# Ledger of designs, part 50: VH-VL binders against b7kms5

Target 1, 80 residues: b7kms5
Amino acid sequence: DTFETVRNTIRIESEVDESLRQLCHEERITKETWLEAAYLYLCEKPEELAQVIQLAQERLSQRKAIADYKRAKTMQERFL

## First folded at step 2 (VH-VL)

Design g11 (framework fv_miptenalimab)
Fold by ESMFold2-Fast, scan of step 2:
Structure g11 (fold): chain C 80 residues (1-80), chain A 124 residues (1-124), chain B 107 residues (1-107)
Amino acid sequence: as target 1 above (80 residues)
Amino acid sequence: QVTLVESGGGVVQPGRSLRLSCAFSGFSLSTSGMSVGWIRQAPGKGLEWVALIDWDDDKRYNPALKSRFTISRDNSKNTLYLQMNSLRAEDTAVYFCARTSFYDSSGLKYFDLWGQGTTVTVSS
Amino acid sequence: DIQMTQSPSFLSASVGDRVSITCRASQGIRKYLAWYQQKPGKAPKLLIYAASTLQSGVPDRFSGSGSGTDFTLTISSLQPEDFATYYCQQLYSYPWTFGQGTKLEIK
């Protein structure tokens, strides 16, 4: 037992998941180790980390918009 | 039937401040999922995104402008604001307010409705 | 920042012509691209979003294509009201950036 680990469940865009799964299969690594390696690498590269954070902020904004759309659609279909 | 009307532009000296307003009609700024913001265009130049504010008050800025410009809104007046500080000659532009697309399953926020713009001239 | 470059910067054409404007991103942006039309003294108008989806009310002579880094806006049969400046915008990452514009003028 070398590492103490925590179990996480994440939800990501299906197209991104498909691409990541193919990469992991071809390179013989796991999604868990890819995520760890990517984060560790970016923590040592402040300028690249900033770019990734800006992309993440845009994707979070998109997810908020989708959630709002789904709620509005549900209300319309049930009450209007 | 939704309209956006900008105001507050004018001629100002370098180093001064100016506040722009954008009045929304036929649309509530408190509508969930909506974002509104500012895009500017210098004379003879292209479009440059300035700032965006979400219905939940989350704010995003063009990093080049973040230290000098502040975006805000007043839901009771249905009005969007842009506070511009330490103005420079290169801030001379037409400032447009715009809303992003909504009720779209893609979640992408395209500028689907624009005001006519208000002109800011920074000169000595 | 993602740089958006349009080609050509200036295009001269006649009514009835088929014209194409290209937009290139400095990195892959998937299909997170919009096209706007701006007439002199007016605000921009959304034409196309998600690279290829036509905005409601926009004539079907306008079409968009592409993904990743290379995108094209096509007008199949140019009309007098189409003489304007066209801009692309990426929505893949903050800060959002626009191309420099393509000015379409009467020959």
Scores: ipSAE 0.131, ipTM 0.800, lowest interface PAE 5.2, mean pLDDT 88
Fold by OpenDDE, second read of step 3:
Structure g11 (fold): chain C 80 residues (1-80), chain A 124 residues (1-124), chain B 107 residues (1-107)
Amino acid sequence: as target 1 above (80 residues)
Amino acid sequence: QVTLVESGGGVVQPGRSLRLSCAFSGFSLSTSGMSVGWIRQAPGKGLEWVALIDWDDDKRYNPALKSRFTISRDNSKNTLYLQMNSLRAEDTAVYFCARTSFYDSSGLKYFDLWGQGTTVTVSS
Amino acid sequence: DIQMTQSPSFLSASVGDRVSITCRASQGIRKYLAWYQQKPGKAPKLLIYAASTLQSGVPDRFSGSGSGTDFTLTISSLQPEDFATYYCQQLYSYPWTFGQGTKLEIK
């Protein structure tokens, strides 16, 4: 059967992305289908889902911190 | 589906003001690491960065345009704005709205999604 | 401000050719470099970010290399749909700046 797909943008940290790409290549799947499968699997695993969400929140916080650092550095370089 | 749609372009006389809008969907500017901005392109010329606004409402401007242009957002409407004052002939261009996101934990950014642009013509 | 200089400004090639476009920054920008493709009347399309990372959905005949000041976009085997104008952009420091563009035309 065929599925209707929706275009979206996923930005993955380089090391994770490379590892995931390698896995998908070896298993002859795509990142998209991996994501779909992983989500569906986790939907049936509430405890594991909660752990993944926590990890995702931590990674998001790290991105924000780095963004703030980059912003501050840019200002310093411009105004010193 | 992620989309960006610019509007507000038109023909104006020098010295006048114009406000451009960019309606976006499929993402939230409140998401950490997300930014939206304006890039313009004069007829037959290259790309010029105009301004950027991020999820923390931090604004960055092209120094050459900062005194006349103001970037802003309305999260409730998922709309980005560009207020252009004291317009000049050299401001004639297609104005693109584009989204940026962080690539990784190093802070790398890039414009991954663009609207089709809205045309601004400044002529007497 | 960081100046981005592309070379060549114009390039003629044939389908199947291997072509390379160079972008040079006036100062070190590490890997904060992106490549875009633009066709007439259309918005730019992201090809490469972080100097060498291929954007999702972009054919693998496109590749990017370089760091610091010198960067290269390579098309391993030119296809008809690849004739367009290409731009590099530095995102290392504000103001962000673009190269002047490289127009790739059919020979």
Scores: ipSAE 0.016, ipTM 0.687, lowest interface PAE 7.1, mean pLDDT 89

Design g12 (framework fv_miptenalimab)
Fold by ESMFold2-Fast, scan of step 2:
Structure g12 (fold): chain C 80 residues (1-80), chain A 124 residues (1-124), chain B 107 residues (1-107)
Amino acid sequence: as target 1 above (80 residues)
Amino acid sequence: QVTLVESGGGVVQPGRSLRLSCAFSGFSLSTSGMSVGWIRQAPGKGLEWVALIDWDDDKRYNPALKSRFTISRDNSKNTLYLQMNSLRAEDTAVYFCARTSFYDSSGLKYFDLWGQGTTVTVSS
Amino acid sequence: DIQMTQSPSFLSASVGDRVSITCRASQGIRSYLAWYQQKPGKAPKLLIYDASTLQSGVPDRFSGSGSGTDFTLTISSLQPEDFATYYCQQLYSYPWTFGQGTKLEIK
């Protein structure tokens, strides 16, 4: 076999992970092969790929807002 | 390749001002999700965070330095700046510029790439 | 401000040794902690972020653990290039603060 893999560490939302885990169990596939298939499929669909990228950017902005809110709250408590 | 190169350091007298620059190559300062900033290290001492600027121009400062230091950028020149006013002996340090980027969708910022540093010495 | 305290401040070890250094936060910071390595005259290098996630390109002999207030960086089998100063950083609240550093040197 010429297929070499790389080990990547990723952190995803718990609810998304649980849902994906159930899908993989029911369909008898792995998270690794699902991610590969999803990416390869979207590469053949430029409009759909653009929508996925948009959703990813929105999720990233939401995570930044949550992190920033928590930091601001902690800094405000410093004044008290 | 991605590089960060600091410049503008030198010897200055207390009370004077100095502006540091950091030139970026291989990525844009306007890249969504990117933050860049300054960290300093006094001789023989540890690291101290100075300031950070996000891709959306949101700025954050170490409260101890906020009144004297200003962070800014020029996206057209791909350059980050640190304006330091009313310099004191305790500002003597190597000043590093660094970027943060996303390792995943968590939105947490960790300094994944650093410049070599530029030395600022404040003495009379 | 959140104070970050590293222990020990100085550590002497031999190639092949397993070493651990600890970092303690003055308040809970969840997993918002990073570890950096700095060699003399060089800029720091990110090793670990989010307490336990290895940065791309960092050898897997490095590992991080902990959450809340107590964190540990472990090097499972020291190599010659690992002798350096190590710093932890909290990213839970501004201002971001670093530990005082742990200098790891050859026994």
Scores: ipSAE 0.000, ipTM 0.618, lowest interface PAE 15.1, mean pLDDT 84

Design g13 (framework fv_miptenalimab)
Fold by ESMFold2-Fast, scan of step 2:
Structure g13 (fold): chain C 80 residues (1-80), chain A 124 residues (1-124), chain B 107 residues (1-107)
Amino acid sequence: as target 1 above (80 residues)
Amino acid sequence: QVTLVESGGGVVQPGRSLRLSCAFSGFSLSTSGMSVGWIRQAPGKGLEWVALIDWDDDKRYNPALKSRFTISRDNSKNTLYLQMNSLRAEDTAVYFCARTSFYESSGLKYFDLWGQGTTVTVSS
Amino acid sequence: DIQMTQSPSFLSASVGDRVSITCRASQGIRSYLAWYQQKPGKAPKLLIYAASTLQSGVPDRFSGSGSGTDFTLTISSLQPEDFATYYCQQLYSYPWTFGQGTKLEIK
């Protein structure tokens, strides 16, 4: 029988996207199948999964810091 | 860098067919989460969504138009098409080609880039 | 289908004014709303997505707020280039629908 799929839309950093696109082109796979394979592989390796989660948390923290900085800068520029 | 250019509009008689084209450059529809579609605007009226095609060839239509309109693409030509059949006076409009963008983790799609539009006039 | 209703349909204002345009959905759409600006003879331009997030390159005098059924686009200090027609769009469910538009004219 056929796989059931759901549609997701994600925004990732352009440099990461370019690198992933190059990998997918060279290996003749798609971003969707890469994501599925990576997640399934990591679920079988708890120590590696923990490291990936740690990196994800760090990247999320960095994005929040940048957003907070930009917001503060905009408020300052509005009222100077 | 990134452009969408519509073509194929013109004056046609009611009941005839017309195919619109949208040539895009600077991006690939095969990019995960990316979709392209058609929005139309009748003279002096608002915007009406027509159809959407996404990176995996999944197609969505405005139910009012699905029986007469077909969306398709040719990846080798980086071109999007809208096949319009059984044209009626109420199909007279400017037809815009647009690309969706995406929003992190929300699953949102929104039209971040639009072509200039091509005019279709259905007149007896 | 989800109906999007904008108010007012016509708005007259002066440069420097604070103006607000409201968009109401016939059912809850969470934050799946975008705002577009269209000048005569031109294609629409994306201003705001996810109800409140400014698109890159859009002046910060534009802001969006709301969730669920009631949404507002605000221009804090109207500039000459802001006189245009504004549309909201729900992206919560197909078919995607737009509001009827709000035409912002100079007083």
Scores: ipSAE 0.000, ipTM 0.589, lowest interface PAE 18.0, mean pLDDT 84

Design g14 (framework fv_miptenalimab)
Fold by ESMFold2-Fast, scan of step 2:
Structure g14 (fold): chain C 80 residues (1-80), chain A 124 residues (1-124), chain B 107 residues (1-107)
Amino acid sequence: as target 1 above (80 residues)
Amino acid sequence: QVTLVESGGGVVQPGRSLRLSCAFSGFSLSTSGMSVGWIRQAPGKGLEWVALIDWDDDKRYNPALKSRFTISRDNSKNTLYLQMNSLRAEDTAVYFCARTSFYDSSGLSYFDLWGQGTTVTVSS
Amino acid sequence: DIQMTQSPSFLSASVGDRVSITCRASQGIRSYLAWYQQKPGKAPKLLIYAASTLQSGVPDRFSGSGSGTDFTLTISSLQPEDFATYYCQQLYSYPWTFGQGTKLEIK
């Protein structure tokens, strides 16, 4: 009768979060149900799923590059 | 299609101020991972790094110049600026603007695109 | 500041020669070194980054080697268009510093 759920904490880009929050408010839904619906929908659309995975890989690579840059910058500043 | 064009150079007297501009075309200064900055070259001499500004507005300066020079950007105009105060004869140089990009997994970037330079001459 | 010492300051060579120029850092900088080419009256052009990685569009006769304190830029078969001044740059520590330059003249 009752869906079994798990609690997850995730960190996303602040601008993406704000945009998603506005969408959920306007449409009367929650972030949790939007995430579930989006994933379920994409699982039925292999072509669209592949495109989303590619975007996710690109965003992950960008985050890693930025993190590495900031780490290097912090290290460099120790020599000033 | 991607260009950097410096302007604002000229002849100025010691103690005066001058602002240089660098107009960017074909990319946005607000692009994540993008850094832009200034490098100068005195007549017949080598290259000297002046300042750098990141996409998130984090600024780094050559310590020798930090007290007199200020780097800034205007994303709406795709323009980089260098405000130079209390100019001295030793500031006479060609000033290049240049951008960087992430080139490897370490996240370090190198100056991959340069403008043609603008000449600043400080004389009495 | 990290001092970058380039040698030689001047080099004269013939077309087809293999030439090498060296750059020495006053402290260990790992592989955080770039090489630039500057032709008279022009802006510098990036040739090599991360000590040994060739920039896209740069001819494969250019190569870089070294790590730590000692670095070498090699041109395997010198061409007339390679007449220029070459600079190394360390990106390990602020302030970023350049070598004094090596002026390459083709005999």
Scores: ipSAE 0.000, ipTM 0.632, lowest interface PAE 13.4, mean pLDDT 84

Design g15 (framework fv_miptenalimab)
Fold by ESMFold2-Fast, scan of step 2:
Structure g15 (fold): chain C 80 residues (1-80), chain A 124 residues (1-124), chain B 107 residues (1-107)
Amino acid sequence: as target 1 above (80 residues)
Amino acid sequence: QVTLVESGGGVVQPGRSLRLSCAFSGFSLSTSGMSVGWIRQAPGKGLEWVALIDWDDDKRYNPALKSRFTISRDNSKNTLYLQMNSLRAEDTAVYFCARTSFDDSSGLKYFDLWGQGTTVTVSS
Amino acid sequence: DIQMTQSPSFLSASVGDRVSITCRASQGIRSYLAWYQQKPGKAPKLLIYAASTLQSGVPDRFSGSGSGTDFTLTISSLQPEDFATYYCQQLYSYPWTFGQGTKLEIK
């Protein structure tokens, strides 16, 4: 059989990336297969999936705050 | 100086609705990265997070309260609101509004400034 | 939801004492924890955020430590104005949750 795949580029926190790289190396898997497995597993567990979504929402909020802060700071520095 | 002043509390019968207000002075609710929200505290009990609203109007709720409570803001009045519907005796609490700041390196939010609270008593 | 448990719930101490209050999370929350002080009839006041960063204006006798699941708030030399209730809060995941509080009383 043949798997059809898509190529996605994602950006994650460097600390998380390093931890995930170590896990994948120790368990002899790839980041791609870990992501697929994690999503598939959580889709069968709605209560756990909800908790992951809540964590993702908080992390997204944190990234938005930093991004908007940097943008505002750049505008201030540009003018004075 | 930055100030947060809550109002709208009082005694209300079970099943009724009540809207709380929090007037902000010294900063704009539309400021990038600014988030504001509500925390409540029942008499003699601890703190319970109610809801948060971001500068871009993204809203987050305590799931236990989401069906009955709505957070909103009016940027022109620089005021935060909490609409409370179908009030129950267990909603009796002091309701604090608070502002979040964030850590520039991590984006971690934290409540850096709190109002003095407004008391809501749901009495039969 | 992440449960936050403080220990002890009540603590009696004397001025000049070194006191420690612990906070335990039901799962790992990294360093995404804040500590607040609340005096009777008043709003909470932020003491520490990111587990160990002291808020501006807070006396340096207050310190925080820990990461993951176990956290400690320490007051190195207790002053009369420090008798209050202390709360920890996890900011790792929604819904945000607080510990039940630790009441620090005069011995």
Scores: ipSAE 0.191, ipTM 0.823, lowest interface PAE 5.0, mean pLDDT 89
Fold by OpenDDE, second read of step 3:
Structure g15 (fold): chain C 80 residues (1-80), chain A 124 residues (1-124), chain B 107 residues (1-107)
Amino acid sequence: as target 1 above (80 residues)
Amino acid sequence: QVTLVESGGGVVQPGRSLRLSCAFSGFSLSTSGMSVGWIRQAPGKGLEWVALIDWDDDKRYNPALKSRFTISRDNSKNTLYLQMNSLRAEDTAVYFCARTSFDDSSGLKYFDLWGQGTTVTVSS
Amino acid sequence: DIQMTQSPSFLSASVGDRVSITCRASQGIRSYLAWYQQKPGKAPKLLIYAASTLQSGVPDRFSGSGSGTDFTLTISSLQPEDFATYYCQQLYSYPWTFGQGTKLEIK
């Protein structure tokens, strides 16, 4: 089989990334193929997908809060 | 799909005024964290930042150009403007409009998408 | 204002070569640096932001490193489409400023 792939930049929280990287190393897979597989699996599991979406929304909110803080801090430093 | 299309460029005499437009689609400047700006490039030269405007109508200018250039927006038209007054020969350049993205990790704004530019020539 | 100085201004290389372009800031800018690629008659294209983060869709042969005042853009193996002019930009403080550019030509 041949695949057409798209290059994406995915930024992951450092602790999660480290854990995922370790898992992929142990299982001899890549983060990319793990992500693909995870998505395909969840597509067949509507209840689990809903749980993952909720968790993802919570994490997004956390990222936004952190981003706002860092933005404000950066702006403050620029005018010191 | 995000697109930015500049217009309004042309040939003008020194001392005259010109208004550039940038029509964009695929995003809204009313979105929190969003910014758009102008960057220019003189023939055969490098890039020079001109101005930036964000979702909260905060404007930032290149100090060298602030007295003559004004950045503005019309959200209802999804259009960015650059009013250029008292034009000089050194203002001859391709003028690009660009959108900023935001890096959540660092709080950094950066130009991720650019238009193809519109040419302004100031000559007698 | 923060001055950005790129080195070299001109670089000749061959397909398959590993090349590096450096950018130096006149003062510390942390990781608030972006790299762009520009081809003749075209708009600049974002390659790297936050000094080392690869923009989506950009080949992984491109990489960025550095923090503070010294930064480097590296192309691990030059492809024909990589011959262009490259610019760095500091986004640490206003006014935002660019390096003077590095023209990468075919040897």
Scores: ipSAE 0.000, ipTM 0.698, lowest interface PAE 11.5, mean pLDDT 91

Design g16 (framework fv_miptenalimab)
Fold by ESMFold2-Fast, scan of step 2:
Structure g16 (fold): chain C 80 residues (1-80), chain A 124 residues (1-124), chain B 107 residues (1-107)
Amino acid sequence: as target 1 above (80 residues)
Amino acid sequence: QVTLVESGGGVVQPGRSLRLSCAFSGFSLSTSGMSVGWIRQAPGKGLEWVALIDWDDDKYYNPALKSRFTISRDNSKNTLYLQMNSLRAEDTAVYFCARTSFYDSSGLKYFDLWGQGTTVTVSS
Amino acid sequence: DIQMTQSPSFLSASVGDRVSITCRASQGIRSYLAWYQQKPGKAPKLLIYAASTLQSGVPDRFSGSGSGTDFTLTISSLQPEDFATYYCQQLYSYPWTFGQGTKLEIK
């Protein structure tokens, strides 16, 4: 073994996943190696890393808003 | 007011199974950004993280325990569970349930509210 | 796994003293560190998160500092209710790990 690895479970938006899968297929790489490469590259670029973190924060806020809406709607329909 | 109350502890023989429960009041386990989990403490020892479950049902385990322990929740009962299988003497501990929430846009989770704990003793 | 080592393991002090407890990570964890206080027979209580941010409701005599591998919890003027065991926790990577604890005893 060259590398010690860990298994992580991640959930990403289906449209993003479809786009990333297509990229990986065309370039003959895996999602795991793409994630590692992207992170390592960005760690060497503090300004670009900050921009990516900002986008991630925005996407997290959007996911939370959608989850809150769906949760409230389900509770209202089933439990209220 | 928010409370977390653990139950299900007791004395159990090695090799047996036990299920712990944690009843939540004052908030929903499905609250977006919320995670809930288990931390244990052996007598006279420090804290050891056991498992965590996110509002979206994603689960995280201490690798040393994941083959024997399963975390789950029942939103209709507002209750968190820890299923413990193949119990060993070294599993003797007080088991705390705790919640986390995102404290900032980074998504970091800190255990901001804890239950009182339930004692599990594994002995013959 | 990231190992968290606290020093000292035991500390004796008097009311009014300034005390500091340190926590060292076996690798860099940025500022992804929390401090907890545990009194005998009770559940832990969150004191500080993100290495230096005071949790709401915690007295301002508590402060945290540090980043990377070396972290310090300071109590500027020790009160009777502060005698407890203190734990640090890293949140940088799974599994999350805690220090062994520092027991603060009255002199």
Scores: ipSAE 0.000, ipTM 0.608, lowest interface PAE 16.9, mean pLDDT 84

Design g17 (framework fv_miptenalimab)
Fold by ESMFold2-Fast, scan of step 2:
Structure g17 (fold): chain C 80 residues (1-80), chain A 124 residues (1-124), chain B 107 residues (1-107)
Amino acid sequence: as target 1 above (80 residues)
Amino acid sequence: QVTLVESGGGVVQPGRSLRLSCAFSGFSLSTSGMSVGWIRQAPGKGLEWVALIDWDDDKRYNPALKSRFTISRDNSKNTLYLQMNSLRAEDTAVYFCARTSFYDSSGLKYFDLWGQGTTVTVSS
Amino acid sequence: DIQMTQSPSFLSASVGDRVSITCRASQGIRSYLAWYQQKPGKAPKLLIYAASTLQSGVPDRFSGSGSGTDFTLTISSLQPEDFATYYCQQLYSYPRTFGQGTKLEIK
């Protein structure tokens, strides 16, 4: 069957992108097919899916903390 | 058939801004895995990477230039841009537009095609 | 940032010679290295990527080898059109960095 695809714009951390690029190059796959395969695999493994969701929540919290720190530092530099 | 042509260079005073353009043909910036970017070369010096933009609008910058330079693209015009602000004498260089290999979507982003370059001279 | 150091900075050779240019990375970059040739007043041209893969259209007298931190570009029988400046570039991490260049000049 033919596949209908959609284009998504996502932003990921540079270090993670570099690691994923290396994996895809060595295994002769694309980032798109890796993402599809990873999601489909995890959907069939609820215990592993829960762990991945927890990691995602932790990473999101870390990004928010870094953004908050940078904002506070910028305000300090402007007014001190 | 596939070409990249830079424009917008010139002589400019320190502290001013300048926008460079790169018109390309024979490929689409919306091609998955495609990236285009800017590399510069000061007179008599080596190559220095400036910035890169991916097919999905992810942007990467040389950290030394990130605060003053902005990369962008217009897919409808097949054009890449570099906005340069607060120019300094050390920004004097030939600015090359280049694309990365699009047939290796696994992420080795080597520059397989380059434009001829446009010269930017920052002098008082 | 990964520093790329080329050796030598200048190399004098004669047509027909076998010449080698080396490139060292300040940390391991696997095989993620490209080589470019630049003639005066011209844009660089890709010669080799993934350390040893020859770009389509590049003469087979050019070859690349190495992995990790040490890399070599070899020209097996130097031709008049090969006198140029050669640059290595790491493809491992951002920011992308180039070697300082090796100028190959006629003896």
Scores: ipSAE 0.000, ipTM 0.614, lowest interface PAE 16.3, mean pLDDT 85

Design g18 (framework fv_miptenalimab)
Fold by ESMFold2-Fast, scan of step 2:
Structure g18 (fold): chain C 80 residues (1-80), chain A 124 residues (1-124), chain B 107 residues (1-107)
Amino acid sequence: as target 1 above (80 residues)
Amino acid sequence: QVTLVESGGGVVQPGRSLRLSCAFSGFSLSTSGMSVGWIRQAPGKGLEWVALIDWDDDKRYNPALKSRFTISRDNSKNTLYLQMNSLRAEDTAVYFCARTDFYDSSGLKYFDLWGQGTTVTVSS
Amino acid sequence: DIQMTQSPSFLSASVGDRVSITCRASQGIRSYLAWYQQKPGKAPKLLIYAASTLQSGVPDRFSGSGSGTDFTLTISSLQPEDFATYYCQQLYSYPWTFGQGTKLEIK
């Protein structure tokens, strides 16, 4: 029958997306099921979860810095 | 430095159309990760999300409004639009434009900057 | 659609009081919740996002807690400028929905 799901929109780096797409194609799974499985697995592994959270925090800081840089560059080029 | 200013509100008869504008300064809608949208508030009522548009022109709508409202932008003018068709009395509200911050673990950030709003009154 | 219910709808308090406002989601939304403050005639202002993260520039007397379905906004020592209407918003699924609002009035 059906099960209850939530539609999420996520935006990830294109290189990461391409790599994940290739993995999903080769293993015959979907991005949705990979995300669910990865999260559930990590919840059972506190040490690994901590490492993933650290990486996520680092990537978040990097994305913020890149977004800020792009904004500054766009403003300079458009309003000079 | 960073502002959002709505315009285009007014009094309009039921069944008519109206286009709202939101002018941005201090940031660009073409900036990767940026999203902007519309939230409305009827007199004495709470907040209702209307629509959102991303820097790459992906659009999301409140399903209750999708058939009558269209969100768009003009990056060269740093302006966001809301085209409202077949207006009804229940569309009477203050319409706010707001931006989301650049990123979030879910792909979207919360509304961190809001305009002052523009009032739309639909009356016979 | 996810329904957001705030309680109380009206709250009267005195300067210096500790005040708590609650928000309940009709289904689990994890920590995907934001709190906004709105003063009469003004646009809403983001106070808290991700249920408990204080927005830059917001006084530290504001705090948020909770996860899943039950959330609380707390003002540890109420100031005159805090008399306003407060709204919660879920960002777990589309359409995004807000609570009906809690009007905080001076006693």
Scores: ipSAE 0.000, ipTM 0.606, lowest interface PAE 16.2, mean pLDDT 83

